# Ledger of designs, part 1: VH-VL binders against b9lsn4

All scores and structures are predictions.

Target 1, 153 residues: b9lsn4
Amino acid sequence: MTRVVAQGTFDLLHPGHVHYLEDAATYGDELHAIVARRTNVTHKPAPILCAEQRRDMVAALTAVDEAHLGHPEDVFVPIQRLDPDVIVLGFDQHHDEADIAAALAERGIDCRVERASGRDPRYEDELLSSGDIVDRILKQRGSDCDGAREGQR
Below, numbering starts at 1 at the first letter of every chain, in headers, positions and changes, except where a header shows other numbers; Kabat numbers aren't used for antibody chains.
F, E and O stand for the ipSAE by ESMFold2-Fast, ESMFold2 and OpenDDE, each averaged over both directions (binder to target, target to binder). V2 = 0.75 x the mean of E and O + 0.25 x the DockQ between their complexes.
[cut] marks letters that were taken out.

## First folded at step 8 (VH-VL)

Design f2
Fold by OpenDDE, look of step 8:
Structure f2 (fold): chain C 153 residues (1-153), chain A 123 residues (1-123), chain B 107 residues (1-107)
Amino acid sequence: as target 1 above (153 residues)
Amino acid sequence: EVQLVESGGGLVQPGRSLRLSCAASGFTFKDYAMHWVRQAPGKGLEWVSTISWNSGTIGYADSVKGRFTISRDNAKKSLYLQMNSLRAEDTALYYCAKDMGYKSSWPYGLDVWGQGTTVTVSS
Amino acid sequence: EIVLTQSPATLSLSPGERATLSCRASQSVSFYLAWYQQKPGQAPRLLIYDASYRATGIPARFSGSGSGTDFTLTISSLEPEDFAVYYCQQGSDFPYTFGQGTRLEIK
């Protein structure tokens, strides 16, 4: 059995995440998703949803066999526990395959590193990032929140 | 309300068998790992066995390995512990417990416990 | 198996005081450690999971820390209802062993 690992924040799940996980699942027999904790998310704004909620949502996806919470400091701890055959990076993840491979080797983990394909928008107004979703929400609903607060004063 | 109710405990002689049951309600039983933990009178907690949500991962304490069998029926929302070749040292209150991890084979923590069923092994 | 050793065996304190409980693993369990509280005649209650995260409904006065082999449960200011037995459990490897427990009693 080939065990595959996918990793991400998976905040405000969108079709990009689904594509990533579906693509990742093609690399083996069993897909495990590792959901990053807020402490690991330093390259972008903190996730809106807590890690447990994000994990549960990811676990509910058909492509995912299991979802796990990441380590608050060391991303390799869950990887070591899972001992995967393949790690699949997201299309837009900033990690270099060679760097990850080297890090795995240093830890004695025999695992190949792959990268998932990107997903093109299927709809003109489709949002494929959590950030974009947040922005859309703020744009469309932000004014409503301000109005509601003014009315309660 | 999330609830676990153990049953099947009793007084048995050494070498006999007993089957414990745990009835779950109030949550999606099929999506969570389940555990058996026992506690001898006046003693601490002892992990007995774990079965993952999909039964893909099963573990036993060395003290019960080869004698006890954990199983589950997701349709019936029930957890079982078949105990064979019972010994005096198996005397304990047996807890059924739910893992907090949704569709995870990892034990995050046992967040729901039953009240336990007492097993007494004595000649 | 991974052996968890809790210390002290008994801790006598008064309400309002700070309690510090230790759990040491014979080998690294990473952050896969949980803490439980058990009161007489009751089933255990999950307090902390993944070494430092509070379970739902657990008061903020409870906190967990540590990684690897050394873990600590802290109760910042003891309430009368906090006097109980506390157990740590590792979920890193089978068997998922418990510590022997620390009894927190009222002084």
Scores: ipSAE 0.698, ipTM 0.898, lowest interface PAE 0.8, mean pLDDT 94
Fold by ESMFold2, look of step 9:
Structure f2 (fold): chain C 153 residues (1-153), chain A 123 residues (1-123), chain B 107 residues (1-107)
Amino acid sequence: as target 1 above (153 residues)
Amino acid sequence: EVQLVESGGGLVQPGRSLRLSCAASGFTFKDYAMHWVRQAPGKGLEWVSTISWNSGTIGYADSVKGRFTISRDNAKKSLYLQMNSLRAEDTALYYCAKDMGYKSSWPYGLDVWGQGTTVTVSS
Amino acid sequence: EIVLTQSPATLSLSPGERATLSCRASQSVSFYLAWYQQKPGQAPRLLIYDASYRATGIPARFSGSGSGTDFTLTISSLEPEDFAVYYCQQGSDFPYTFGQGTRLEIK
């Protein structure tokens, strides 16, 4: 049995997340997703949703066999418990594959590092990032002084 | 609104069997791991057994392994503990408890507990 | 089997004081540690999961800390309803053992 790990924030779910997890699942028999705590998300805006809610949503996806909450300080804690055979990085994730491989080797985890493919937009008005979704909401419904903004298609 | 109600306890002689039941309501039973925890009179808590939401992971305390069998019936929203070859040391209040983790085989915490059912094993 | 040893066995304090309860594991449980409160005649109540995260509805005066083998439950200012027995439980590996308990009693 080949255990695969995917990791991410998974804030507002979008088709990019689903693609990542589906692609990661093809690397083995069980896909485990690790959902980052807010304290570990410093490379981009803090997530809107709490970690427990984000984990529950990921756990409900067909491609995901189990989803786990990350450690507040050390992202490798759940990885060590899981002892996976493959870690699949997201297409756009900022991690360097060599740095991840070195960190795994230092911890004695015998695990291959791969990177998922990206997903291009398939529909005229599709949004593929949590940030884009937030921006759309603010543009259409977030005016403080000017009333409601006109929506995009 | 979430409730767990244990039943099936009683007074029984050593070597005999009992079957404990736990009726669940107010949540999607099939999506959560379930546990049995016992507490001997005047003593602390002792974990007995766990069954994951999909029944794919099952564990037992060493003191009951081979004698007790945990099972669940998701259609009936019920958890069971078959207790064979009972011993005096099995005398306790038996709680069923729900894990808080939605579709998780890893425990997070037992967020809902029943009132317990008493098992007394004595000659 | 991972043994959890709680100390002190009994802690006598007055309302308004700060309580510090310890739980030590015989081997690392990483952060997979929960805390429970049990009042006489009642089932336990979940306080903390994953060492430091407060369960829903638990007052902010309860906090948990620690990792590996040494864990602490802190109650920053005791209320009358906090006098109870407290248990830790590890969820790292089967069997998911409990500590023996700390009884927090009114001085």
Scores: ipSAE 0.608, ipTM 0.877, lowest interface PAE 1.9, mean pLDDT 92

## First folded at step 9 (VH-VL)

Design k4
Fold by OpenDDE, look of step 10:
Structure k4 (fold): chain C 153 residues (1-153), chain A 123 residues (1-123), chain B 107 residues (1-107)
Amino acid sequence: as target 1 above (153 residues)
Amino acid sequence: EVQLVESGGGLVQPGRSLRLSCAASGFTFKDYAMHWVRQAPGKGLEWVSTISWNSGTIGYADSVKGRFTISRDNAKKSLYLQMNSLRAEDTALYYCAKDMGYKSSWPYGLDVWGQGTTVTVSS
Amino acid sequence: EIVLTQSPATLSLSPGERATLSCRASQSVSFYLAWYQQKPGQAPRLLIYDARYRATGIPARFSGSGSGTDFTLTISSLEPEDFAVYYCQQGSDFPYTFGQGTRLEIK
């Protein structure tokens, strides 16, 4: 049985996430998703949703066998517990495959590192990032919030 | 309201069998790992057994391994503990507990507990 | 099995005081540790999961810390309703063992 691990923030799930996880699932028999804690998200804005909610949403996806919460400080803790055969990095994840491989080796984890393919938009106006979703929301609804506050004055 | 209700406890002689049941309501039973935890009179908590949401992972305490069998019926939203070859040391209040982890084999924490059912093993 | 040792066995404090409860594991359990509160005649209640996260409805005065083998439950200012027995539990490996408990009693 080949165990695959995918990792991510998975905030405001979008088709890009689904693609990533589906692609990851093709590398083995069982896919485990690790959902990063907010404390581990340092290179992008903090997720809107709490880790538990994000985990639950990820776990509900067909491609995912199980979803787990990450460690608040050490990303390798849940990886060590899972002892995966394959780690699949997201297309846009900044981590280098070689770096991850080296880190795994240092920890005595025999796991190969792969990278998932990217997904192109399939539909007009399709949003494939959490950031874009946030921006869209702000654009469409942000002004309404300001107007409602002015009216209650 | 999320609720667990244990049943099946009673007084039995050593060597006898007993089957505990736990009826779950108020949540999607099939999506959560379930646990049995027992507490002897005046003693601490003792983990007994765990069954994952899909029954793919099962664990037992060494003290009950080979004698107890945990099972679940997701359609009936019920958890069971078949207890065979009961011993005096099995005397305890038996709690059914829900894991907080959604579709996870990892225990995160037992966030819902029943009131327990008492098992007394005495000659 | 992973043995969890809680200390102290009994802690006598007054309302308003800070309580510090320790749980030590015989081997690393990473962050897979939960804390429970049990009052007399009641089922346990989950306080903390994953070593440091409060369960739903748990007051902010409860906090968990630690990783690996050493864990701490802190109650910043004790309320009368906080006097109970506290258990830690590891979920790292089977068997999912509990500590022996710390009884927090009124001084």
Scores: ipSAE 0.562, ipTM 0.872, lowest interface PAE 1.1, mean pLDDT 93
Fold by ESMFold2, look of step 9:
Structure k4 (fold): chain C 153 residues (1-153), chain A 123 residues (1-123), chain B 107 residues (1-107)
Amino acid sequence: as target 1 above (153 residues)
Amino acid sequence: EVQLVESGGGLVQPGRSLRLSCAASGFTFKDYAMHWVRQAPGKGLEWVSTISWNSGTIGYADSVKGRFTISRDNAKKSLYLQMNSLRAEDTALYYCAKDMGYKSSWPYGLDVWGQGTTVTVSS
Amino acid sequence: EIVLTQSPATLSLSPGERATLSCRASQSVSFYLAWYQQKPGQAPRLLIYDARYRATGIPARFSGSGSGTDFTLTISSLEPEDFAVYYCQQGSDFPYTFGQGTRLEIK
């Protein structure tokens, strides 16, 4: 059995997340997803949803065999427990494959590192990031600077 | 309301067998790992066995390996413990417990417990 | 098998005091540790999972800390209902052992 790991925040789920996980699943027989804790999301805004809720949503996706909560300080703890054959990085994830492979090797984890393909927008008004979804909600349901509110049906 | 109800306990002689059942209600049984935990009179908790939501991961305490078998029937929302070759030290209150982890083979915590069923092994 | 050793065996305190309960593992369990409370004649109640996260409905006075082999349950200001037996359990490797318990009793 070939065990694949994917990792991400997976806040407000969108088609980009589904594509990433479906592509990662093609690298092996079992796909395990690691859902990052808020304390490990340092390069972008904190997630809207708690880690447990995000994990449950990811665990329900057809492509995912199991989802796991990440360690609050050491992202490699769940990876070491899983002992995967392949780790698949997201298309836009900021670390390159060589850097991750080196970090795994330093920890004695014998694992191949791959990167998933990207997902192009397929629909006119499609949103492919949690940030864009939040921005749309604020535009349609929040306040603006001039006190005017743009509604959408 | 989430409930677990154990049954099948009783008084048996050493070397005999007993089968415990646990009936679950109020949650999607098939999506959660289940556990057996026992407590001898006046003693602490002892983990006995775990079966994952998909039955893909099963574990036993060393004291019961080879004698006890955990199983589940998701259609009947039931958990079982077959106890063979019983010994006096198996005397305990046996709890059925649900893990909190949705579709997880990793235990997080036992968030729902039954009332327990008493097993007494004596000559 | 990973042995969990709880200390002290018995802790005698008054309401309003701070309780500190220790759980030590014979080898690393990372953070895969849960805490339970058990009152006489009742099933255990889950307090903490993954060393530090409160289960649903657990009051904020309960907190967990630690990683590796050394873990602590803290009750910041004891209420009368907190006098009970407390157990830790590791979920890192089979068998998923419990500690022997700490009895928290009213002074």
Scores: ipSAE 0.667, ipTM 0.889, lowest interface PAE 1.6, mean pLDDT 92

## First folded at step 10 (VH-VL)

Design m2
Fold by ESMFold2, look of step 10:
Structure m2 (fold): chain C 153 residues (1-153), chain A 123 residues (1-123), chain B 107 residues (1-107)
Amino acid sequence: as target 1 above (153 residues)
Amino acid sequence: EVQLVESGGGLVQPGRSLRLSCAASGFTFKDYAMHWVRQAPGKGLEWVSTISWNSGTIGYADSVKGRFTISRDNAKKSLYLQMNSLRAEDTALYYCAKDMGYKSSWFYGLDVWGQGTTVTVSS
Amino acid sequence: EIVLTQSPATLSLSPGERATLSCRASQSVSFYLAWYQQKPGQAPRLLIYDARYRATGIPARFSGSGSGTDFTLTISSLEPEDFAVYYCQQGSDFPYTFGQGTRLEIK
């Protein structure tokens, strides 16, 4: 039995997330996804959705056997509980595979580190990031709503 | 709206059997882990057993292992506890409880509880 | 088996005071810890899960902290309805043991 871990924010789900998880699932028999807490998402804007909602959405995906909430300070806590055989990094995640492998070894976790393939765009106006989805929403719904201005009553 | 209703408690002699039932309503029963927790008169809470949403993970307290069997029937939205070889120390109020974790084998917290059913084991 | 020891056994305070309840595990449970409130004749009520996150509908005066073996439930300013028994429960490994309880009573 080969247990695979994928980890991410998984905010507003998009086809890039689904591809990552489907590709990660090919590395073993069980795919476990760890959903990051807000406190561990410091290199980009905070997620729109709460961790519990993001986890529930990931848990419902066909490729995912189970999804788990991450630890607010120590990302290795759920990984140690799972004791996985493989960790699959996202295609564009800026982690060094060797550094991750070393950190796992320090914690007694004998685990391969792999990286998922990327997903090429397939449709003209397809959105493959949560940021792009937010931008589209703001463009279409972020218009002036100030009711105090003349002509807006 | 979300409710758990236990039944099947009663007075029994040591060595006999009893089957507890818990009827669930107001949530998608099949997607959540379920637990039995008991409380002896004037005492604290004692975890008894857990069954995961897909029945893939089952656990028992050491004091009941080999004597009690947890099971679920998702079509009937019901949880069961078969209690064999009952002992005086099994006397307690037995609660049915729902784990909050959607499609999870991990424990998070027991967010919905029934009112309990009383089991008394006495000669 | 992981033993959870709660302290103090009884805490006597007045409304408006801050309550600090401790739960100590005999071995690490990481952060897989829940807190419950139980009033006489009632089923327990979930307050906190994963050591620090409030369950739905729990007032902001309740907060949880800790990781590993040492955990704390804090009630920042006691309301009359907060006088009850409080339990911690670990979910790291079977059996999912409870602490023995802390009775928070009105002075």
Scores: ipSAE 0.611, ipTM 0.879, lowest interface PAE 1.9, mean pLDDT 92
Fold by OpenDDE, look of step 11:
Structure m2 (fold): chain C 153 residues (1-153), chain A 123 residues (1-123), chain B 107 residues (1-107)
Amino acid sequence: as target 1 above (153 residues)
Amino acid sequence: EVQLVESGGGLVQPGRSLRLSCAASGFTFKDYAMHWVRQAPGKGLEWVSTISWNSGTIGYADSVKGRFTISRDNAKKSLYLQMNSLRAEDTALYYCAKDMGYKSSWFYGLDVWGQGTTVTVSS
Amino acid sequence: EIVLTQSPATLSLSPGERATLSCRASQSVSFYLAWYQQKPGQAPRLLIYDARYRATGIPARFSGSGSGTDFTLTISSLEPEDFAVYYCQQGSDFPYTFGQGTRLEIK
């Protein structure tokens, strides 16, 4: 049995996440998703949704066998617990495969590192990032908040 | 309302068997790991057994290994504990408890407890 | 098995005071540790999971800290309803052992 690990923030789930997890699932027999804690998200804005909610949403996806919360400080702790055969990085994740491989070796984890493919939009208005979703929301609904404040004055 | 209700406890002699049941309601039972925890009179908590949401992972305390069997029926939203070869030291209030982890075999914490069912083993 | 040792066995304090409870593991349990509160005649109540996160409905005065082998439950300002027995539990490896408990009593 080949155990695969995918990890990410998975905030405001979109088709890009689904593609990532589906692609990751092809590398083995069982896919475990690790959902990052807010404290581990430093390279982008903090997630909108709490880690538990993000986990629940990821766990509900067909490609995912189990979803787990990550460690608040050390991303390798959950990986070590799972002892996976394959770690699949997201297409846009900034981690270098060699760096991760080295870190795993230092921890005595015999695991290969792969990278998932990217996904192109299928629809003209399809949003494939959490950030873009947030921006769309602000653009469409942000003006409504300004109008409501003017009416209460 | 999320609820767990234990049943099947009673007074038995050493060497006898009992089967405990736990009926779950108010949540998607099939998606959560379930646990048995017991507490002897005036004593602390003792973990007894765990079964994962998909029954793929099962664990037992050393004190009950080989004698107790945990199982679940997701269709009936029920957890069971078959207790064989009962001993006096098995006397306790037995709690059924839900793990808070959704579709995870990992331990997070027991966020829902029943009121327990009492098992008394005495000659 | 992983043995959890709680200290002190009994803690006597007054309302408004800060309570600090310790749970030490015989080996590393990472962050897979939960804290429970139990009052007489009641089932335990989950307070903290994953060493530092409050369960739903748990007041902010409760906080958990630690990783590996040393864990702490802190109650910043005790309320009358906080006097109870507190247990830690590890879920790193089977068996999922409990500590022996700390009794928090009114001074």
Scores: ipSAE 0.834, ipTM 0.923, lowest interface PAE 0.6, mean pLDDT 94

